# Designs tried in a protein design chat: VHH binders against Hexosaminidase D (HEXD). Part 7

Target 1, 346 residues: Hexosaminidase D (HEXD), of Bos taurus (Bovine) (a6qnr0)
Amino acid sequence: MRLVHLDLKGAPPKVCYLSEIFPLFRALGANGILIEYEDMFPYEGHLRLLRAKHAYSPSEIKEILHLATLNELEVIPLVQTFGHMEFVLKHEALAHLREVARFPNTLNPHKEESLALVTAMIDQVMELHPGARWFHVGCDEVYYLGEGETSRQWLQQEPNSKAKLCLSHMEAVASHMRARYPTTTPLMWDDMLRDIPEDQLSGSRVPQLVEPVLWDYGADLDLHGKALLVEKYRKSGFSWLWAASAFKGATGVNQSLTPIEHHLRNHLQWLQVAGSVPADTLRGIILTGWQRYDHFSVLCELLPVGIPSLAVCLQALLHGDFAENVKARVENFLGISSLEEMSFRR

## First folded at step 1 (VHH)

Design d02 (framework vhh_6fv0_2)
Fold by ESMFold2-Fast, scan of step 1:
Structure d02 (fold): chain B 346 residues (1-346), chain A 123 residues (1-123)
Amino acid sequence: as target 1 above (346 residues)
Amino acid sequence: QVQLQESGGGLVQPGGSLRLSCAASGFTFSDYAMYWVRQAPEKGLEWVSTISSSGGSTYYKDSVKGRFTVSRDNAKNTLYLQMNSLKPEDAAQYYCARGKYYDSSGYRPFDYRGQGTQVTVSS
C-alpha cells in the first residue's frame, strides 16, 4: 500500500478542499490515507474536553470517509495512546495521568485510568470508522518514560525494566483493540521497539498483536541497518511491517538539496530497503506529511511545496525511479512546465 | 541467467585513481538500480554507492562522497565507479550488485553480484 499521512493538528483542511485533493492522491498512485486527528476529532461525552473548538463534526468525518471511498482510498485512523499526548494531558483534569508531572508529553502507564482514557478515545474513533482494517495507536517518542515517581519505584524491583513497562502498555492497548475489533489490526511507530532485545520482544504478546511502522525521513538511509532491523522484528514474531517516509515536514538544513530533492531521495532509499527484504514482509509505505514548525509564519511555505513533493514521491514509488518520463507525468499532473521552477517559488 | 563481471581493479598509490567497470548480461539492465559494494579482509560487505535504474539519482557512503562517482550506460549494459583520491582504507574487493525497486516480487539489494575486482592501495 501507498498511504498519504494527513496531520490534522491545528488548522485542519476544509472538507471541500479534501474533495479536490483526494482525486489527486488517487491519480498520483496513493491507495490509502492515514488520518492523524488529534484534537480535530469530534470527541463527545466525558471526552468532549479533548475536542478543539473548530474540530470536525461527526457529519464532516462521515463526509471525509465517503470522499475517501469514492476515490478508492483505504482509511487508517491514528490516535496517540502513549507519547505525543500534549493535546490530552495539557488539561488540568487529566494532568494526574502524566508520567512526569511537569511535562504533558507522556501518559503514565501504571494507572488503570490511563488505559481507560486511551481505549475510550480509540472506541469513539472506531465508532466513526466501522470496518477499518488497520488502526494506528501511535506510541512514538515516549519521552521521559520511566522517570515519573511511580515508574522509578516500579523499576527498582527485579525483573522490571523500561522495555517491560513500554511493552506492557502497548500490549494492553493492542489487546483491547484486538478483542473489541477482531478484524482491525493495530499499527504503531517502531522507535520505542528498536532497542528492545529480540528475546524481550518475542517474550511479549506485542508481535502477535501489532504491525510496526519503521520510520526514517533522511535523504540517506542506512540500508543494511534497516534490513537488519526488519530481520530482528521478523525473528521476534512480527508477521508484517510497514515503512514510513516523509513528503513534507522538518527535513533539516541541507544546502545541496531542495526539500523536494530531499524527500525524493528518502523515497528512493525506502524502495531499496523494500527490495532488500522478503516479499511477504512489508504491507506498504506511509508518506508522512507533518505540519510546519514555524508558528509565526504568515505564509505557509511547506503547503505550496507539499503537493509537488507528494506528487514526485508517489510517482517515484509507482514507477520505481524518477526518470524524465516520470518527471514529465508529474509536471502534467501539477499543470506546470518544469519542476525546476518549483525550487524558486516563494 | 544473470551475470555481472567487474574489471578495472589494481594496485595504486595513495591519492591515485582507478575506474571500475561492471558488464551486465542476462536481464534488462535499465530496469534495475545497481550497487557498488566492497569487502576488506577483516570486514563484512560494505555498501559504497547506488545508482537508480535511469542513472538520474546517485547515493554514496559518507567516507567516499566527493571522491567516488558512480555512473551507468544503459545502452552498453555497463556500470562504472570512478575512484579518485584513493586512501589505504579503500583497499578491498569491489563488487557490483543488482538491486530491485519495490514491487510485489521483493528482492534483496544484492540478489546477484559478480566475482569482484581487487583494489589495493599502498605506498
Scores: ipSAE 0.000, ipTM 0.127, lowest interface PAE 18.5, mean pLDDT 82

Design d03 (framework vhh_6fv0_2)
Fold by ESMFold2-Fast, scan of step 1:
Structure d03 (fold): chain B 346 residues (1-346), chain A 123 residues (1-123)
Amino acid sequence: as target 1 above (346 residues)
Amino acid sequence: QVQLQESGGGLVQPGGSLRLSCAASGFTFSSYGMYWVRQAPEKGLEWVSTISGSGGSTYYKDSVKGRFTVSRDNAKNTLYLQMNSLKPEDAAQYYCAKEWGYRSGTYYGMDVRGQGTQVTVSS
């Protein structure tokens, strides 16, 4: 599969704009979308406080899903359940669920109320996504895990470890999904799993519950290291894995490569990784499109700015390379004479 | 717990050189991009350089391009910044930071930095 990731934090595109770009996604070779709602999802009831003022309505969500169906795009929703919980934990009513009181980033995995909160979020999102085959539960960049008072005390007891704490929460969330939604497979970002030894991973239920998404947005990848990591995950019991690249939001200021060159190289490197692992290992690739505001350069990268990069990257994946004939197809599709004449961030 | 410890700062004359180091622990170093940032007295935090997890991609602030070189030794969990042709404008407290967030920017990484190392350039 080839999924386009939509990061809806803070500035969700209008439904009418999505009606214009979903046909483009399909034409370029995408066959699904990963939609990360954050505070733009219309949470209700006791979760109403999580909803931003200009969040989508339930009717608008249904229209987005209808547009995806019309364009043969599989929809995978994403709800953060561990790290990147600022939109949840910034609220005074929920501050007691923080791992570290000063930082609203990470959910305290020791509290039953933490699991109750994130599973309620999952349940409300699933109610508007009936029949979802996959659901992404986040779990990336769980910073400050183990640094809260409860965690520090818990970690002093043998045989407890940060890895066990991490896997315990992941297992609880994924088990909820499998039990309530038996036809839906949880996905999660793999960075918190990378450092965990094979024997510890296989000793947990996580490999039987979850398909990990291996992400790397660099122009160069450690191809041998990726192959070893894939082997570790397979030996740990994971049945399927996903790759994740970036089509926008992964380039620094004053770079040696143009933004398109950086993202194109990232995708070509992922094709090399895919070619080096056994068949029936990778389910697909997620092309991530992160919203950003770069405080060091005052640049904002919006979805429309990323479309030319997305076209280049999707077509490179479809054709297995980005030779001159593929480049010409992208230029014709975008109605431009040369990709070198494009400006993406200024 | 992520720990970062900067070293290698000092006093140098204009046109001189310094090599900064950042010793990292508490995470798989090779899996994350790293940043160098600096803050001059009574001024804001300023991004200087970025290096990818593999070391294959590097990025620099315009004013340091061609003078500074970022590198890393993943076997030693150490990040470096080679600073040549130092100018009075380069005087600042220098910090290293681990990437945080989706590589959309460097801001999140700023919350995970050590005490820094002071660079002073005489007029």
Scores: ipSAE 0.007, ipTM 0.271, lowest interface PAE 8.8, mean pLDDT 84

Design d04 (framework vhh_6fv0_2)
Fold by ESMFold2-Fast, scan of step 1:
Structure d04 (fold): chain B 346 residues (1-346), chain A 123 residues (1-123)
Amino acid sequence: as target 1 above (346 residues)
Amino acid sequence: QVQLQESGGGLVQPGGSLRLSCAASGFTFSSYAMYWVRQAPEKGLEWVSTISGSGGSTYYKDSVKGRFTVSRDNAKNTLYLQMNSLKPEDAAQYYCAKDEYDFWSGLPSFDYRGQGTQVTVSS
């Protein structure tokens, strides 16, 4: 699969804009989208406090899913359930669920209320995404895990470890999904798993429950290191893995163009990794499109600037290379005379 | 041995200016992006600004754009934050932090912060 990631942090694109870009995604070779809602999802009831003022309505979510269906795009929703919980844990009512009281990034995995909170979030999102085959539960960059008072006390007991703490929460979230949504497979970012030894991973139920997404946005990947990491995950019991690249990243405040050459190299490197592992290992690749770090970024302003990079990257993935004939195809599709005008160089 | 030492904080009136400094040692300073983050009393840690290792790219929180300027002197292993038109909501403990992730990979890992420098804005 080739998924385009939509980061909706702080600024949802208008549904009419999505009606224009979904056909474009399909034409470029995408066959799915990963939607990271954050506070743009219309949470209700006791979770209403998580909803931003300009969040989508339930009817708008249904319209977005209808547009995806019309364009043959598989929709995978993403809900952060461990790290990147600022939009949740910044609220006074939920501050007691922080791993470290001073920092709203990480959920305290020792509290029963923490699991109840994130599973309720998953359940509300799933209600508007019936038939989702995959659901991404986040779990990346779980900063300060193990540094809260409860965790520090828990870690003093043999045989407890930070890895066991991390895997325990991941297992609880994924088990909820598997039990309640048996046709939906949880995904999670892999960075919290990278340094966990094979024996600890295989001792956990996590490999049987989730498909990890290996992310790296660099222009020069450690190809041998990636192949060894894939092998470790497979030996640990993971059946399928995903890759994640980037078609745009954080750009300078005074820069509006995505560095096409960097992202093209990133995708060509991921193709090398894919070629070095068994055919039945990688389920797909997610082309991430990250917003700026503040909640006032406007996706409709940033995504159009990223479209040339997205076109180059998707077509390189679809054709297995970015030779002159593929480059010409992209130039014709975008209506431009040369990608060199877009700061592209081979 | 990574060490970060902030300085330059103090008391200013609304509309005033301060220049914060961060002296870095124990790592190849020019190879890492650097961050300014702040924490107001009884509030969470808040990202303020980022500067790439070369100094060629800078990023700001929306509420400080046009008022704050981040810069670095790689020859002196020093990071700066020029703060103009200070507002009461800017009052906080300010920290510099070293990025452990690739610049483009998402939110940085703050592997070390110093003691910080206090900024107070009082009328």
Scores: ipSAE 0.000, ipTM 0.112, lowest interface PAE 19.4, mean pLDDT 82

Design d05 (framework vhh_6fv0_2)
Fold by ESMFold2-Fast, scan of step 1:
Structure d05 (fold): chain B 346 residues (1-346), chain A 123 residues (1-123)
Amino acid sequence: as target 1 above (346 residues)
Amino acid sequence: QVQLQESGGGLVQPGGSLRLSCAASGFTFSDYAMYWVRQAPEKGLEWVSTISWSGGSTYYKDSVKGRFTVSRDNAKNTLYLQMNSLKPEDAAQYYCATDLYEGSILPYEFDYRGQGTQVTVSS
């Protein structure tokens, strides 16, 4: 699969804008969308406080899903359940669920209320996505895990470890999904799993419950290291894996490349990784498009700025390279004579 | 366009004090967390301090806690860092930064930085 990630943080695109870009995604070679709602999801009841004032309505969400169906785009919703919980934990009523009181990033995994909160969020999102085959539960960059007072005390007891703490929360969330939604497979970002030894992973139920998403947005990937990591995950019991690249919002390490060149190289490197692992290992690749709250934003950044990069990256993935004939197709699609004349300064 | 302009750096002896300022423009200053980061010669960029959008919450690198105080004046679009009991290890180019990130206490990256102001600690 080739998924386009929509980060709805800040100014969410209007449904009419999505009606224009979904056909473009399909034309460029995408066959799915990963939707990271954040506070743009219309949470209700006791979760109403999580909803932004201008969040989508339930009818708007249904319209977005209908548009995805019309354009043959598989929808995978994403709800953060561990790290990146700022939109949840910034609220005074929920601050007591923070792992570290001063930082709203990470959920305290020791509290029963923490699991109740994130499973309630999942349940409300699933209510509007009843046919979802996959559901992403986040779990990336769980900063300061183990540094709260309760965790520090818990970690002093044998045989407790940060890995066990991390895996126990992941297992609880994923078990809820599998039990309540037996046709939906949880996904999670893999960074919190990377340094956990094979024997600890295989001793956990996590490999039977989730499909990890291996992310790396660099222009130069450690191909051998990625192959070893894939092998570790397979030996640990994971059945399927996903890759994640970036088409905007994460130009990172190599500042000598233009943004388009950086993202194109990232995708070509992921193709090399895919070619080096056994068949039936990777489900697909997620092209991430990170967005930031910007008071100056009038329209979704994806529409005017991200589209050329997305076109280049999707077409490279679809054709397996970016030779002159593929480059010509993209230039023709964008209505330009040369990609070299394109500027992505934002 | 986001503009950040630092000032207040200089040469100080160990144990001395400096107050850095950062003038911000091109965005709604009062809606965003602000950061101080530093980079010593031949070393990586290092986070020093964070202040929330309202000024109600402040966070510090352990090695500067109790010595540095971050503050802001939203009416003047200005960020401050009061540095007391300066050590040789504090010598660096100091940058005012924002990532326009929605409520994160620690930024994903420091997308917007000024040109910086040099702090030298020696006699």
Scores: ipSAE 0.000, ipTM 0.125, lowest interface PAE 18.7, mean pLDDT 83

Design d06 (framework vhh_6fv0_2)
Fold by ESMFold2-Fast, scan of step 1:
Structure d06 (fold): chain B 346 residues (1-346), chain A 124 residues (1-124)
Amino acid sequence: as target 1 above (346 residues)
Amino acid sequence: QVQLQESGGGLVQPGGSLRLSCAASGFTFSSYAMYWVRQAPEKGLEWVSTISGSGDSTYYKDSVKGRFTVSRDNAKNTLYLQMNSLKPEDAAQYYCARSEIWDYLSGEYYFDYRGQGTQVTVSS
């Protein structure tokens, strides 16, 4: 699969704009979208405090799903359930669920109320995505895990470890999804799993419950290291894995490459990784775009840089390379004489 | 207040053509995708066509592809449906709609804003 990631933090694009952009995604070779709603999802009831004032309505969400269906785009919703919980944990009513009182980014996995909160969020999102075959539960960059008072005390008891704490929460969240939504497979970012030894991973139920998404946005990937990591995950019991690249943002401080060159190289490197692992290992690739998506932001970022980068990256993935014929196709699609002209716009 | 008014329906022979129009008022027309939906006697409401706010993207029910063309004139706040090669199965009340809801579970469309409709009859 080739999914385009929509990061909707803070300001959602109007549905009428998505009616324009979804056909474009399809035309460029995408066959799915990963939607990271954050506070743009119309949470209700006891979760109403999580929604922004300008969040989508339930009817707008249903219309977005209809538009995705018309464009043959598989929809995978994303709800953060562990790290990146600032939009949730910034609220004073929920501050007691923080792992570390000072930092609103990480959920305390020791509190029963923490699991109740994130599963309620999942349930409300799933109610509006009843046909979802996959659901992304986040779980990346769980900073300060183990540094809360309860965790410190728990970690002093043998045989407890940070890995065990991390896997326990992941297992609880994924088990909820599998039990309540048996045709939906949870996805999660892989960074919290990378350094966990095979024996600890295979000793947990996590490999039977989730499909990890291996993310790396660099222009140069450690191809051998990626192959070894894939092998470790497979030996641990994971059936399918996903890759994640970036088509905008995340270029770092090195400006020797233009953004388009950086992102194209990232995608070509992921094609090398895909070619080096066994068949039926990678289910697809997610092309991430980490800036907020609203009408203004999409116009500012997608028109001058984002759309050309997305076109280059999707077409490279679709055709398996970026040879002269693929380059010419993208140039014709964008209505330009040369991609080198855009490479000089830094 | 959002208002939609359809016109252009009538009686045609199989293989004939009709052009439906929808006059919209009470909202910024170019900012919204617009829909054509129809309802035959004793049947449910069914989606026929969608056009994006700019008019650049169009979608059609499989059974009408190649025969129907949706278009819009944003300067006149008017939506159109050109229907060619009409079949008896196309006979229905046709409605212009601004979609508020699509029910994913049932696969049905729920339009909070639609006009009174215009009748299309296909017979000798």
Scores: ipSAE 0.000, ipTM 0.184, lowest interface PAE 16.8, mean pLDDT 82

Design d07 (framework vhh_6fv0_2)
Fold by ESMFold2-Fast, scan of step 1:
Structure d07 (fold): chain B 346 residues (1-346), chain A 123 residues (1-123)
Amino acid sequence: as target 1 above (346 residues)
Amino acid sequence: QVQLQESGGGLVQPGGSLRLSCAASGFTFSNYAMYWVRQAPEKGLEWVSTISTSGGSTYYKDSVKGRFTVSRDNAKNTLYLQMNSLKPEDAAQYYCAKGYDSLTWPEDYMDVRGQGTQVTVSS
């Protein structure tokens, strides 16, 4: 699968903009969308406080899903359930669920109320996504995990570890999804799993419940290291894995490459990784389009900067390379004489 | 100039089958989602089915799910509706329609429609 990631934090794009963008994604070779709602989802009832003022309405979500269906784009919703919980934990009413009181980033995995909160969020999103085959539960960059008072006390007991704490919460969230939505498979970002030994992973139920998404946005990937990581996950019991690249943002510290060149190299490197593992290993690749804190720049990044990069990256994935004939096709598709016209240097 | 021409309607007994066709011209057929809508005597327009640009995704009104199948042949610029297990309440004038540039809820999707084809269900 080739998914385009939509990061909706801050301000949601109008449905009319998505009606123009989805046909373009399909034309470029995408066959799915990963939608990261955050506070743009129309949460109701006791979760209404999580809704931003200008969040989508339920009817707008239904329109977006119908639009995706008309363009043959599989929709995977994403709800953060562990890390990156600022939009949830910033609220005074929910501050007691923080792992560390002074930081709203990470959910306290020891509280029964924490699991009740994130599963209620999942349930409301699933109610508007009936028939979703995959659902992404986040779980990346769980900063300060283990640093809360309850966690520190728990970790002082000999068989307990940060890995066990992490896997326990992941298992609880994923088990809820599998039990309530048996045709929906949970996805999660893999960074919290990368350094957990094979025997500890296989000893948990997580590999039977989720499909991990291996992310790396660099222009030069550690190809051998990626292949070894994939092999570790397969041996741990994971059935399917996903890759994630980036078509905008996340260009790293050395900016000698143009943004388009950086992202193209990232995708070509992921093709090398895919070619080095068994054919039944990777389900697909997610092209991430991370939005920074500028609430009004989403359309600007996607239309004037992001679209040429997305076109280059999707077409490289579709054709298996970026030879002169593929480059010419992208230039003709975008109505430009040269891709170099669309690039900036450090 | 967009043109849509429906055909294939007729009289059938309850439980019978009909296959409707819609011939399209004047636009790039493969670039647009297509719809089937119907109107029974003295009733409003009712959405029946939607098909994606390539035909890989389909939507149906709840009352026709499992009985009707929409399909398309982009090489022939033709849309089809296979209707099985027809019921008296399916009797209506059937129209095909081209999608709008800006999508809304399915029941509001209609850019152009033809003259339609009549489906009658009686013993």
Scores: ipSAE 0.000, ipTM 0.184, lowest interface PAE 17.6, mean pLDDT 83

